# VHH binders against Serine/arginine-rich splicing factor 11 (SRSF11): the designs that were tried, part 1

Every score and structure here is a prediction.

Target 1, 81 residues: Serine/arginine-rich splicing factor 11 (SRSF11), of Homo sapiens (Human) (q05519r33to113)
Amino acid sequence: EVIQVTNVSPSASSEQMRTLFGFLGKIDELRLFPPDDSPLPVSSRVCFVKFHDPDSAVVAQHLTNTVFVDRALIVVPYAEG
Unless a header shows other numbers, all headers, positions and changes below count from the first letter of the chain; antibody chains are not in Kabat numbers.
F, E and O are the ipSAE of ESMFold2-Fast, ESMFold2 and OpenDDE, as the mean of both directions, binder to target and target to binder. V2 is 0.75 times the mean of E and O plus 0.25 times the DockQ between their complexes.
[cut] marks letters that were taken out.
Atom coordinates printed by the task and the answers are left out, and those that the model quotes come from them; centres of patches stay.

## First folded at step 1 (VHH)

Design a1 (framework vhh_vobarilizumab_d1)
Fold by ESMFold2-Fast, scan of step 1:
Structure a1 (fold): chain B 81 residues (1-81), chain A 122 residues (1-122)
Amino acid sequence: as target 1 above (81 residues)
Amino acid sequence: EVQLVESGGGLVQPGGSLRLSCAASGFTFSSYAMAWYRQAPGKGRELVAGITSGGSTSYADSVKGRFTISRDNAKNTLYLQMNSLRPEDTAVYYCARGSYTWSLGPSDFDYWGQGTLVTVSS
């Protein structure tokens, strides 16, 4: 289903996030906030990933505490309405 | 600065069609969920149709099968194709940008344009 990834490096790109999470299964939708072209100075970003297979979302939660770029990711399930 | 500019509204007879456009600027359009809201005379604003960054859509029951929401990320433009229009579709139509929540719910949109008037009448 959908996961929420927080503590994402300001240097990470949407393409890098798709590569990392795409390894776990087919991604239907991915959004990184603020977007790659945002001029806002931020200390971290948040990413939402919707997998085609719900099992991929469960597996992705095991990436919590994995260092990506320069910091550890926090991966939790996200309930959409 | 986030800007949303609607166009395409007008007067149309019952059974007619209109296509609304929303030109977006000031943000990475392709990264956001977008929606169309409407406000009929004397009523509150209601969600008509929504579309996620990936293209998944949702519709209010009153318009399902008649209206089609779509987006062109290369042009930073959101569309609403309205077919088989009825007098009860008369409203000001607003383009809206999604918030940081992953949802197409009616409270999940933070920015709106000024709106475009659609009048369905003989």
Scores: ipSAE 0.000, ipTM 0.167, lowest interface PAE 13.4, mean pLDDT 80

Design a2 (framework vhh_enristomig)
Fold by ESMFold2-Fast, scan of step 1:
Structure a2 (fold): chain B 81 residues (1-81), chain A 122 residues (1-122)
Amino acid sequence: as target 1 above (81 residues)
Amino acid sequence: EVQLLESGGGEVQPGGSLRLSCAASGFTFSSYAISWYRQAPGKQREWVSTITSGGSTNYAESVKGRFTISRDNAKNTLYLQMSSLRAEDTAVYYCAKGPLTWSYGSEYFDYWGQGTLVTVKP
């Protein structure tokens, strides 16, 4: 029920990620790293999205290669280790 | 390639002390928040403590004041100093790393060690 989104624009916000993935289903938790207010210069960011419905996580993987802000997203299932 | 190797567990009397170690390799240890978790027989895995890359610490209410988490970045090692041990502290103790520098939530950890058994027995 958790996806990992990589290659996220440094200019994307948590609100924008929540809007994009919220279209696919109810979000229980969303974390964007580094946070929106981080002073660290980064070339890309990573977002984790926990959906209430596992089916939403499967559908979200279809967003891989979708351009969001200025680059293509990479969406994969996140496995707890 | 990421490895987390716990050690220091054993049998101890109630009120006793133990120090657990977690030796890390395969990633830049100093850049990550690292946590201790424990799992008692037949129970769910329970968060115990976290230390951030900057050295800030957090503890579960059940261990606060009795356990101390620390790290040695030069040795790539995480520690848990346990004092005033109780029977309910009996568990396998795991160290865990999330995928990112600011990983706090247990459900997002992607690497777990093999664990070290702590038995508190009269």
Scores: ipSAE 0.000, ipTM 0.110, lowest interface PAE 12.3, mean pLDDT 78

Design a3 (framework vhh_7z1x_3)
Fold by ESMFold2-Fast, scan of step 1:
Structure a3 (fold): chain B 81 residues (1-81), chain A 124 residues (1-124)
Amino acid sequence: as target 1 above (81 residues)
Amino acid sequence: QVQLVETGGGLVQPGGSLRLSCTASGFTFSSYAMNWVRQAPGKGLEWLSGISGSGGSTSYADSVKGRFTISRDNAKNTLYLQMNSLQPDDTAVYFCARDSGYEFSLTPGEFDYWGQGTQVTVSS
C-alpha cells in the first residue's frame, strides 16, 4: 500500500505530489525527500505515498514513465529489501 | 525472524538520567522508521518519539520534548532513547516499535513489531 516515486523534479512540491496521487485514492501519508524548502542541493527527489486503499497503490504504478514537471516519474511498490 | 530487544532500564532517582537501547535483527533496519512508546502502571500506551530510517528526521510528544532525545546507529542496528531530568511520572515499561515499513514515516501509526519492553522506575 506504499509506493516509492523516484526521479521527482527538484521543482516539484509536496502539494503537487499530493494533488497528483490524490486523484488515485485517499492518501494516509505522503513524504517528499528532501522536504520542501530544504537547503540541500539535489538533482532529483524521492516521494513515498501510503494509500488507504491498497488498490490505489497498484493503479499508481501505471504512472511510471509519466512526465511530471520536467521528467518521467518512476513508480514502484515500496517494500523491505 | 524480526526481533527487537530493549535494554538499559532500571531504578533511577528523580532528576536522574538513563539511556535505553533497542537492538534490531531480522530486517533491514535502515529502511524503517522506529518509535519509542511507554505504558505507565494502570494506563494505556503513550507514544514518545519517532525517528526516520535515515535518522534525518525526529519527532517528540510534548510530554518529553527537551528532556528525551531519540537517535539511531544503523551500522549497529540499534535505536537509542536518552532520557534526562527523569520524574516519578516517567515510571513505565518502555517499548521500541517498528513503523509500518517506510523510511520517512514519523506519525504514530500502525506498528507491526514491538519489543518486550524494559522497565524504568523513577523513585526516591
Scores: ipSAE 0.000, ipTM 0.112, lowest interface PAE 11.8, mean pLDDT 79

Design a4 (framework vhh_7zox_3)
Fold by ESMFold2-Fast, scan of step 1:
Structure a4 (fold): chain B 81 residues (1-81), chain A 122 residues (1-122)
Amino acid sequence: as target 1 above (81 residues)
Amino acid sequence: DVQLVESGGGLVQPGGSLRLSCVASGFTFSSYAMGWVRQAPGKGLEWVSDIYSGGSTGYADSVKGRFAISRDNAKNTLYLQMNRLKPEDTAVYYCATGRYSFTYSGDSMDYAGQGTQVTVSS
């Protein structure tokens, strides 16, 4: 139910990530790392998205290699146990 | 029961190197994001670096190009290679797992270890 999105642009915002992944299904939780207001610039960010419907997480993996802002996203399942 | 055990800290001269290790147990190590945070004398917590289950890494601007984070999932071990150390790197370094609640402030770390002291001084 959770996906990990890597290679996220430093310029992307949590709002933009919610808009993109919200088209695939209802989002229960979204975390972008470092957060939008972080004073610590990094070369890349990572986003975690928890969907209400587990099927949305499977569909989201098809967005791998989709260019968002200035680079291609990498979307993989995030297992937790 | 989650346990994180750090090692590798010590006293080093400016320009020197240290390699920190963190051995994890009590959870499926390969499934969780791992990171390093530090606390300098008289300062708050500062995020240093993280590495996610898929291998993606992040670094604080202050350490980028000097520090390298890595993990060995077969050994349940997290590493931080620290090169070209500066007096400003003097701090207690903590290993942490945050799942997807990890933040740059360290506030949302699920678990943290005991820490290892790094002192950069002549």
Scores: ipSAE 0.000, ipTM 0.132, lowest interface PAE 13.2, mean pLDDT 76

Design a5 (framework vhh_7ocj_1)
Fold by ESMFold2-Fast, scan of step 1:
Parts: sequence; structure tokens; C-alpha cells
Structure a5 (fold): chain B 81 residues (1-81), chain A 122 residues (1-122)
Amino acid sequence: as target 1 above (81 residues)
Amino acid sequence: QVQLVESGGGLVQAGGSLRLSCAASGRTFSSYAMGWYRQAPGKQRELVAAITSGGSTRYGDFVKGRFTISRGNAKNTVYLQMNSLSVEDTAVYYCAAETSLEWSYGDEYDYWGQGTQVTVSS
């Protein structure tokens, strides 16, 4: 039910990620690291998305290799450790 | 400068109610989870209630059914409505804004308020 999205453009916003993944199902929680207003320059960002429906998380993994903004996303299931 | 400011704490009689407020400033918090933790003397800090950016809520075991967390429309204010208070609820209550409630990938992106004292008299 939680996916990890890596290789996210530094210019992508949390609202853009919410729009993209929100069409796949209801999002319970979305976190983008570093946050949108962080002054820290980074080459890429990571996003975590928790869906209300576990099936949405499975479908979202098919977005791996989809170009978003300026680079291809990497979408995998997230396991806490 | 990022700042979380709590208000609404105080002394209340057992069985009474209080409403805590937390105002966050200095950055955008729409993507953050916001919540309340508490710490009584000699005890570890524990989760009271949290609300995600999507609106899902989570409560600590000892407050379910008595406390309600809610968020302002701007998503930079969080409230804790505390009903049916007991002496065991006496603690310092801390407001937190966290990038995640279920996993941690960096404490430097989490923010905490100074705390507000809640004292419940018998």
C-alpha cells in the first residue's frame, strides 16, 4: 500500500506528485523528500505514497520508466525496516 | 525560520475538556503530517494523535474515542480536541510536523513545538 518513487525531478512539486498518483486511487499520505520549500539543492528527490486501496499501489508500480518532468520515475513497493 | 506554536493548555478538572491549537509558520506544511505527542515526568514521549496530508488520522491507544485531531483548511494549523480528561492525561503536549509518521528518512525535516502543559486535577 506504500510505494517509493525515486529519480523524481528536483523541480517537481508535492502537488504534481499528488495529481499524478491521485488518479490511480485515494492517497492517504504523500511525502516528498526534501520538501518543496527546502533551499537545499539536490539532483533528485524521493516520494513516498500511501494509498487507501492496496490495489492502487500495485497499479502505480506500472508507472516505472514513465517520464515525469525531465526524467523517468522509478516506482517500487516500500517495505519499512 | 520554521516555528510551531502551541496554545490552549492549562488546568482542567477530571471529566472536563480542552482544545489545543498549533500554528506552523516559516514554510509550507501541506505535504506534512501533523500531530500531537505528550510526555509525562519520568515517562517516554508517546504519540497522542496525528493527521496526514490526505486527512487520515491515527490515535494512541489510551486516547481513542476521547480525543479528536483536525486540521485547518490552510493545512498549517492542527487542533486537538480533548474530552473526558483524566489525571493520567497530565503531561506536556508537543506539536509536531513530520514528513512521515510511519517511516523516517531524516529527522532534519521534522519540526517540533516548545510544548504546552496540560494538568488534570482530580
Scores: ipSAE 0.000, ipTM 0.159, lowest interface PAE 11.5, mean pLDDT 78

Design a6 (framework vhh_7n9e_1; at its last look DockQ between E and O 0.71; V2 from the best seeds 0.00; counts 0 for: pae E 6.1 > 2)
Fold by ESMFold2, look of step 2:
Structure a6 (fold): chain B 81 residues (1-81), chain A 124 residues (1-124)
Amino acid sequence: as target 1 above (81 residues)
Amino acid sequence: DVQLVESGGGLVQAGGSLRLSCAASGFTFSSYAMYWGRQAPGKGREWVSGISGSGGSTAYASSVKGRFTISRDNAKNTLYLQMNNLKPEDTALYYCAKEGTIYWTLSGPDYDYWGQGTQVTVSS
């Protein structure tokens, strides 16, 4: 299923996010907002990751409060309503 | 409550200038990036410009780069957009937005709060 990762450094790239979460399992989709090439000044980014195996999504939530690049990630389940 | 009030719009000749203001309250203004956006009738919403909380970093849509200048006065909780060399295609309702009132979803950004805006009309 899909996780939502918030408090992501504005310096983090989609490739860096893919590398981190790919360590936990096969990724079906990953989307980082704003995108890597966006000129938009932001204080943080949001990343959505859909894992092939739902167990990987559960494990990934334990990365909450893990410092990545320059700040601690917040990893929660995402469900479109 | 977060409150954003836009002003300074009006009718102006092509080639003219306007300065838009956005008065902010209900949050620590200097802690957040701020944005200007616009929407003309029959067209989608466009992001126009953004500025970091400190004012040290700015960005512009290609259609306005070199003509518009975003700025902020953190002592007055006010965001500005100086609009020079205005063109008829700049005609739109202009909105300010606070970082964090835009929600990111799987399909992209979604917009939670846009005020009433201030109308800019550029005559040829």
Scores: ipSAE 0.014, ipTM 0.397, lowest interface PAE 6.1, mean pLDDT 82
Fold by ESMFold2-Fast, scan of step 1:
Structure a6 (fold): chain B 81 residues (1-81), chain A 124 residues (1-124)
Amino acid sequence: as target 1 above (81 residues)
Amino acid sequence: DVQLVESGGGLVQAGGSLRLSCAASGFTFSSYAMYWGRQAPGKGREWVSGISGSGGSTAYASSVKGRFTISRDNAKNTLYLQMNNLKPEDTALYYCAKEGTIYWTLSGPDYDYWGQGTQVTVSS
């Protein structure tokens, strides 16, 4: 039910990520790293999205290679291992 | 394989200065942000400073702002930390980190610095 989104633009916001992935289903939790207020310089950010419905996580993987802001997203299932 | 080698640490008196270097290889240096972190005895690793790939943006932990300066030489694949007005509380093992070495989880970042680090000891 959790996806990991990498190659997220440094200019993207948590609100923009919630809007994009919220279309696919109810979001229980979304965390963007570094957070929006972080002064830490990065070339890209990482977002985790926990969907209420596990099917939404499967569908969200179709957004891999979708250009968002200035670069293509990489969407994969999140799993410890 | 990414390789980072820190150097320049040593023993210095309070109020003194040191310049640390990090030699990078195995990746396109100018394409990645770079960081300095440190670990004092008995404490976890903490972030000290960061610089964007181009060098156009820098950031510092509140404890070092105004005293430390991060810089990079992309032609030499080298990251630097100029440390001025050193304090005993700056005593730590200093690590260089490439963007992507930081492990991100739902609980937050877990900093994993590569290499042996370079020891900085500041006497009172």
Scores: ipSAE 0.205, ipTM 0.547, lowest interface PAE 3.3, mean pLDDT 87
Fold by OpenDDE, look of step 2:
Structure a6 (fold): chain B 81 residues (1-81), chain A 124 residues (1-124)
Amino acid sequence: as target 1 above (81 residues)
Amino acid sequence: DVQLVESGGGLVQAGGSLRLSCAASGFTFSSYAMYWGRQAPGKGREWVSGISGSGGSTAYASSVKGRFTISRDNAKNTLYLQMNNLKPEDTALYYCAKEGTIYWTLSGPDYDYWGQGTQVTVSS
C-alpha cells in the first residue's frame, strides 16, 4: 500500500503531491523529502505515499513517466523493513 | 565507482580559519547537489551546508551561517568549505556528501555517498 515516487521536482509541494495521488484513493500518509520547509538545495525530491487501499498503490504505479510540474515521475512499490 | 575524498582539516585556534576540499569522482559532479556534514565526538551527524549542482543556490545550518561558505568548482569536480571564525564547538569530523536520487527510508533522505571525512579541531 506504499509507493515511492522519485524524480519529483524541487518546485513541487507536499500539497500538490497529495492532490495528485489523492485522486487515486485515500491517503493515510504522505511524506516528501526533503520537506517543503527544508533549506537544502536538491536536484530532485522523493515522495512516499501510503494508500488506505492497496489497489490504489497499484494504480499509482501507472503514473510512471507522467510529467508533473516539470519532471516525469517514477512510481514504484515500496516495501518497508 | 563514486569517490569522495575530503582534505584540509587540522588543528586551529578559536577564531582561526580553515578551507576544506572534497574531491569527487565517479559521477557527473555538476548534476548533483553536494553537502557538508559533520560529526562531533559523542554526537550524531549533522548537516552543515549544501550547494546546488550549478552552485547557484546555497544553504547553511544556523550554527555556521555567516561564518562558513560553501562553493564548488565543477571543472575540477571539487567541493569547498571555507570556515572562518572557528569555534571549539565546530570541532568534528567533516564529511562531504553526494545528493542521492533514491531514498529507501520513510524517515528522511539518505544520501548515496559520504567521504571518509577530515578532522577539524578547534582549540580554545
Scores: ipSAE 0.302, ipTM 0.654, lowest interface PAE 1.4, mean pLDDT 91
ESMFold2 (binder alone), look of step 2: mean pLDDT 81; pTM 0.816

Design a7 (framework vhh_vobarilizumab_d1)
Fold by ESMFold2-Fast, scan of step 1:
Structure a7 (fold): chain B 81 residues (1-81), chain A 121 residues (1-121)
Amino acid sequence: as target 1 above (81 residues)
Amino acid sequence: EVQLVESGGGLVQPGGSLRLSCAASGFTFSYYAMAWYRQAPGKGRELVAGINSGGSTSYADSVKGRFTISRDNAKNTLYLQMNSLRPEDTAVYYCATSPLSYSFETGYDYWGQGTLVTVSS
């Protein structure tokens, strides 16, 4: 099960996202866009988290509207095409 | 829900121009790469032009110097300016996006309905 996290702070790191969502279950994959080393100035970032346990993805949706770093996260399920 | 809606296709004479638009909704448009593909009668889909979130562009050799891809992040809209049109440019043109930097998805995963461009005298 994959979740899409939007409205992620431009100063948040992949490691911080792994720490936050890792509390909810084992993470198989995590991608933050643009990557941590991107020189592009952006106002927010997008993160995808693939959990080992589908139940972790359901629980993670409760983090919607939780302030992380400097803004509220938006967490939604992501359908793989 | 991710939606892409193309518009601006039509019938033009060889040497004419058209501007295609793609209205995007349901995702954070500014952080995704966008592309235009086309499918000519009897042929497969081919990539025409791409633009990443930073504004870097790429073009198929067949359209270089004639087509320009651009985006307006404030309007969630992708454009394709097509100049010096040729009969060979006749195709249905599709707007596409995907998180190409992510391993969960492959290629361009979200496609619009398409808009028909006919170049004929």
Scores: ipSAE 0.000, ipTM 0.124, lowest interface PAE 12.8, mean pLDDT 78

Design a8 (framework vhh_enristomig)
Fold by ESMFold2-Fast, scan of step 1:
Structure a8 (fold): chain B 81 residues (1-81), chain A 122 residues (1-122)
Amino acid sequence: as target 1 above (81 residues)
Amino acid sequence: EVQLLESGGGEVQPGGSLRLSCAASGFTFSDYYISWYRQAPGKQREWVSTITSGGSTNYAESVKGRFTISRDNAKNTLYLQMSSLRAEDTAVYYCARTPYEWTYPGGSFDYWGQGTLVTVKP
């Protein structure tokens, strides 16, 4: 029930990501990397969203290619290995 | 130095209400996500609620609809309004400053308070 969101704008905040994905269901945890207060200069960020309901993670995949802030998001299920 | 000081705990009967406070000092409170955690006797510490620097809130499923987290940035204070309390809410409640770390899914916490005890007894 975890999704990985890549190609996130360096200008997007954790709050904005939580608002966007919160429409799809309850969020148990959201982590944006690097964090909002990081001084690290990056061209792109990655966000992980853990939904309470696994169905929300499936629906969230339909947001792939949605322009958010200044670029299209890439949403995939989170998988290790 | 950074300090977080919880207060407002006490003994209450089932169905009752309490308001917990966490007074922060030594850092720019308004810049940080602040969370409430609790630890019941014999259990692991569990996340209860988080409020972001922008004021957005999230809750653990077990407390959603019964607890409300809020912050007063002018007073550097975090609150947890607890209603419809149940015996299973008995725990020491902690506030924690939550910088996001580079490890998903867990966050690390660089500062914790000393905690305040909430006891729900019939």
Scores: ipSAE 0.000, ipTM 0.102, lowest interface PAE 12.2, mean pLDDT 76

Design b1 (framework vhh_vobarilizumab_d1)
Fold by ESMFold2-Fast, scan of step 1:
Structure b1 (fold): chain B 81 residues (1-81), chain A 121 residues (1-121)
Amino acid sequence: as target 1 above (81 residues)
Amino acid sequence: EVQLVESGGGLVQPGGSLRLSCAASGFTFSSYAMAWYRQAPGKGRELVAGITSGGSTSYADSVKGRFTISRDNAKNTLYLQMNSLRPEDTAVYYCAKGSTKWETPGYFDYWGQGTLVTVSS
C-alpha cells in the first residue's frame, strides 16, 4: 500500500504530490524527501505515499514515466528490508 | 535503541581526501533516509548530503561535485567520500537517521556523536 516515487522535481511540493496521488485514493501518509522547508539544495527528491486502499497503490504504478513538473516520475512498490 | 557511530575523521591537507563511515544499529537501516550534517566552530549545523532508502542523493551547493554520499545496506553503514577538501570544510561531521514514514513522519530523528575533520592550510 506504500509506493516510492523517485526522480521528483526539486521544485515539486508535498502539496502538489498530495494533489496528484490523492486523485487515486485516500492518502494515509505522504512524505517528501528532503522536506519542503529543507535548507539543502537538491537536484532530485523522493516521495513516499501510503494509501488507505491497496488498489490505489497498484493504480499509482501506472504513473511511472509520467512527466510531472520537469521530469518523468518513477513509481514502484515500497518494501521494507 | 537506535545508535549511530561516526568514524574516519582526521587531519588532512587542503586538496586531500577522507572517507567518513557511520555504523548504524537498532533499526532496519535499508528502510530509512540517511544524511550527513556538519558543524564548524562558532557556526550552526548544516545539512551537507542526504540519501533516501531508494538511493536518491542530494547535496549542499558548498560540497556538490566534491562529496559523495553512499550506503551499504548489507553492512548497515553510511559513507561520505570527501574529495578536494578545503579549509572551510573543517567541522564536526554528524550522521543522521530519517524518521519512519508509516507511523510518525519527520525527517531526521537521531544523530550520532560526530567525528572531527580538520583541513589545515
Scores: ipSAE 0.000, ipTM 0.165, lowest interface PAE 13.3, mean pLDDT 80

Design b2 (framework vhh_enristomig)
Fold by ESMFold2-Fast, scan of step 1:
Structure b2 (fold): chain B 81 residues (1-81), chain A 122 residues (1-122)
Amino acid sequence: as target 1 above (81 residues)
Amino acid sequence: EVQLLESGGGEVQPGGSLRLSCAASGFTFSSYAISWYRQAPGKQREWVSTISSGGSTNYAESVKGRFTISRDNAKNTLYLQMSSLRAEDTAVYYCARGDSKWTEVPYGMDVWGQGTLVTVKP
């Protein structure tokens, strides 16, 4: 099960996202866009987290409106195509 | 100003069809992957479809075979052709730009439109 996390601070790192969501369960894959080393100036980033356990993805949605770094996260289910 | 503007939403009966458009301005449209997302009232936002700069397409399982994403780079416009619409497709539909020229997956989005409402009612 994958979640989409939007409104991620431009200064947040992949390691910080993995630490935050890792508390909720085993992470199979995590991608933060643009990547940590991207030269592109952006106002916000998007993170996708694939949990090993689908229940972890449901719990993670309760983190919507949680302030992380400097702004509130928006956590929604991601329907894989 | 970098902008995405959706249009084409409306009311339709189950089994009907609608074509959504997303007009892009302020950036080199042909260089980016562009996606459709949707959100129903009281529900979470979900990814619907992505088309890469090279024209490769991906779809959410719930819309495969019913929706078709396409782009017209000469007109800086993204389309979503929706057919066999269901009550469950009722949502505000958003287009979103990938946050780099290299984003060819439906993961990184940094520009969002204002949305267009699609209502499927019996």
Scores: ipSAE 0.000, ipTM 0.106, lowest interface PAE 11.4, mean pLDDT 77

Design b3 (framework vhh_7z1x_3; at its last look DockQ between E and O 0.77; V2 from the best seeds 0.00; counts 0 for: pae E 10.8 > 2, framework grips)
Fold by ESMFold2-Fast, scan of step 1:
Structure b3 (fold): chain B 81 residues (1-81), chain A 123 residues (1-123)
Amino acid sequence: as target 1 above (81 residues)
Amino acid sequence: QVQLVETGGGLVQPGGSLRLSCTASGFTFSSYAMNWVRQAPGKGLEWLSGISGSGGSTSYADSVKGRFTISRDNAKNTLYLQMNSLQPDDTAVYFCAKDRGTYWDLPSYFDYWGQGTQVTVSS
């Protein structure tokens, strides 16, 4: 199961995202865009997290509206197809 | 050797549509996920959409969901972005970007970017 995290702070790092969502369960894949070292300012970032356990993806959705760094995260399920 | 070339940008009025194309060469196109990214004047980069190597999986940023559609034709080594209901705030340089791996099977970053194509939405 995959989640899409939007409204991610431009100052958040991939490592911080792995730490936050890794607390909820084993992560098979995590992608943050733009990457941490991207040139020039960005207004917002998007993160995708694939959990090993589908239950972790359900729990992660409870983090919606949780302030991380300087703004509230938006966590929604992502569907393949 | 690796080359990504965007075409299809231009001037369009609010509510209009454009289709962007990105032609790829120098690598096995179907083996890599591809992405669309934009940069508005004076702003940072914004990821818009990604598609797996096979085309079986796609994802979109909330700002473009329902308006933009990503697709690919692996036989033609071409990536597309169909943009509908364009708004003035869609004005930006649009880039296609090659993922280092396929969706879901390798942790990766974008290793090659096209030169960009300008899209201007104005009356």
Scores: ipSAE 0.000, ipTM 0.195, lowest interface PAE 13.0, mean pLDDT 79
Fold by ESMFold2, look of step 2:
Structure b3 (fold): chain B 81 residues (1-81), chain A 123 residues (1-123)
Amino acid sequence: as target 1 above (81 residues)
Amino acid sequence: QVQLVETGGGLVQPGGSLRLSCTASGFTFSSYAMNWVRQAPGKGLEWLSGISGSGGSTSYADSVKGRFTISRDNAKNTLYLQMNSLQPDDTAVYFCAKDRGTYWDLPSYFDYWGQGTQVTVSS
């Protein structure tokens, strides 16, 4: 029920990511790496989203190649274990 | 005091392989996720790969999937990156970075990183 979102703009905030993926379903947990307040300079960010409903995670993968902020997202499944 | 020391970089021909090591001290290594990142000259930092504290979960940037393999040996406090099929655009300083917490439970960002090790891919 967890997705990995890569190629995220360095300008994207965790709030923006919650808004985007929140349209698809209730989010149990969202982590942006590096976080909004990180001092590290990066060329891209990675975001992990855990949906309450696993069906939302399947639908979210259709956002792959959708431009968000300034570049196309890559959305794939991610699982611990 | 937290210390991370990268080794294993060097000059390699296109198509070659290198294995990077990162020796950690000053914290309970197995409790924290670890990451590899790189910075090409004059460029921003690029995240490459992450591994959970136990080693049970790994993730890779698309640019390195299938060519790079992250691993860790918690008994030796050492993080590894096996780099195969290297190309000139892999030329960069490679850093290991300590995550502040587990991959999912805390604000996850790199609170410590090493001095880096130079990897140069050229004929």
Scores: ipSAE 0.000, ipTM 0.201, lowest interface PAE 10.8, mean pLDDT 76
Fold by OpenDDE, look of step 2:
Structure b3 (fold): chain B 81 residues (1-81), chain A 123 residues (1-123)
Amino acid sequence: as target 1 above (81 residues)
Amino acid sequence: QVQLVETGGGLVQPGGSLRLSCTASGFTFSSYAMNWVRQAPGKGLEWLSGISGSGGSTSYADSVKGRFTISRDNAKNTLYLQMNSLQPDDTAVYFCAKDRGTYWDLPSYFDYWGQGTQVTVSS
């Protein structure tokens, strides 16, 4: 039910990430690191998305290599606990 | 007052190893997820790894996966980063960063950073 998205553009906002993955299913939680309000410039960001439906997480992995903003996303399952 | 102090940086040859430490104070250490990030010369910050408050969950960036290991000792209020198979492009200042809450609490962003420790990988 949770995915990790790497190679996220510094120009991508949390809202944009929520919109992108929200198309695949209901999102219970989304975290972007570093956050949008980070005082320091970043070269790459990481996003964690917890879907309400585990099937959405599986579908989300197919977005790997999809260019978002300016970079190809890498989407993998994230093991909790 | 929240304080994070990184140590363990230094000069190593390619293929070498280092172990970084981050000593935390001013908050309940075990209640918060912790992260390692780095900043290479002329580049922005790069997220490397995160660990939940309990230490039960870890995550890594693709750039360091399989080479770096994050861990923590909550009894010592210390975060660790074991770095193996170091490469020249690992040269950077390494920072530990505190999460705003537990790993899966909303919202969770970095809110405190250390001063960093220099890691230089060169032959």
Scores: ipSAE 0.020, ipTM 0.351, lowest interface PAE 5.6, mean pLDDT 87
ESMFold2 (binder alone), look of step 2: mean pLDDT 86; pTM 0.871

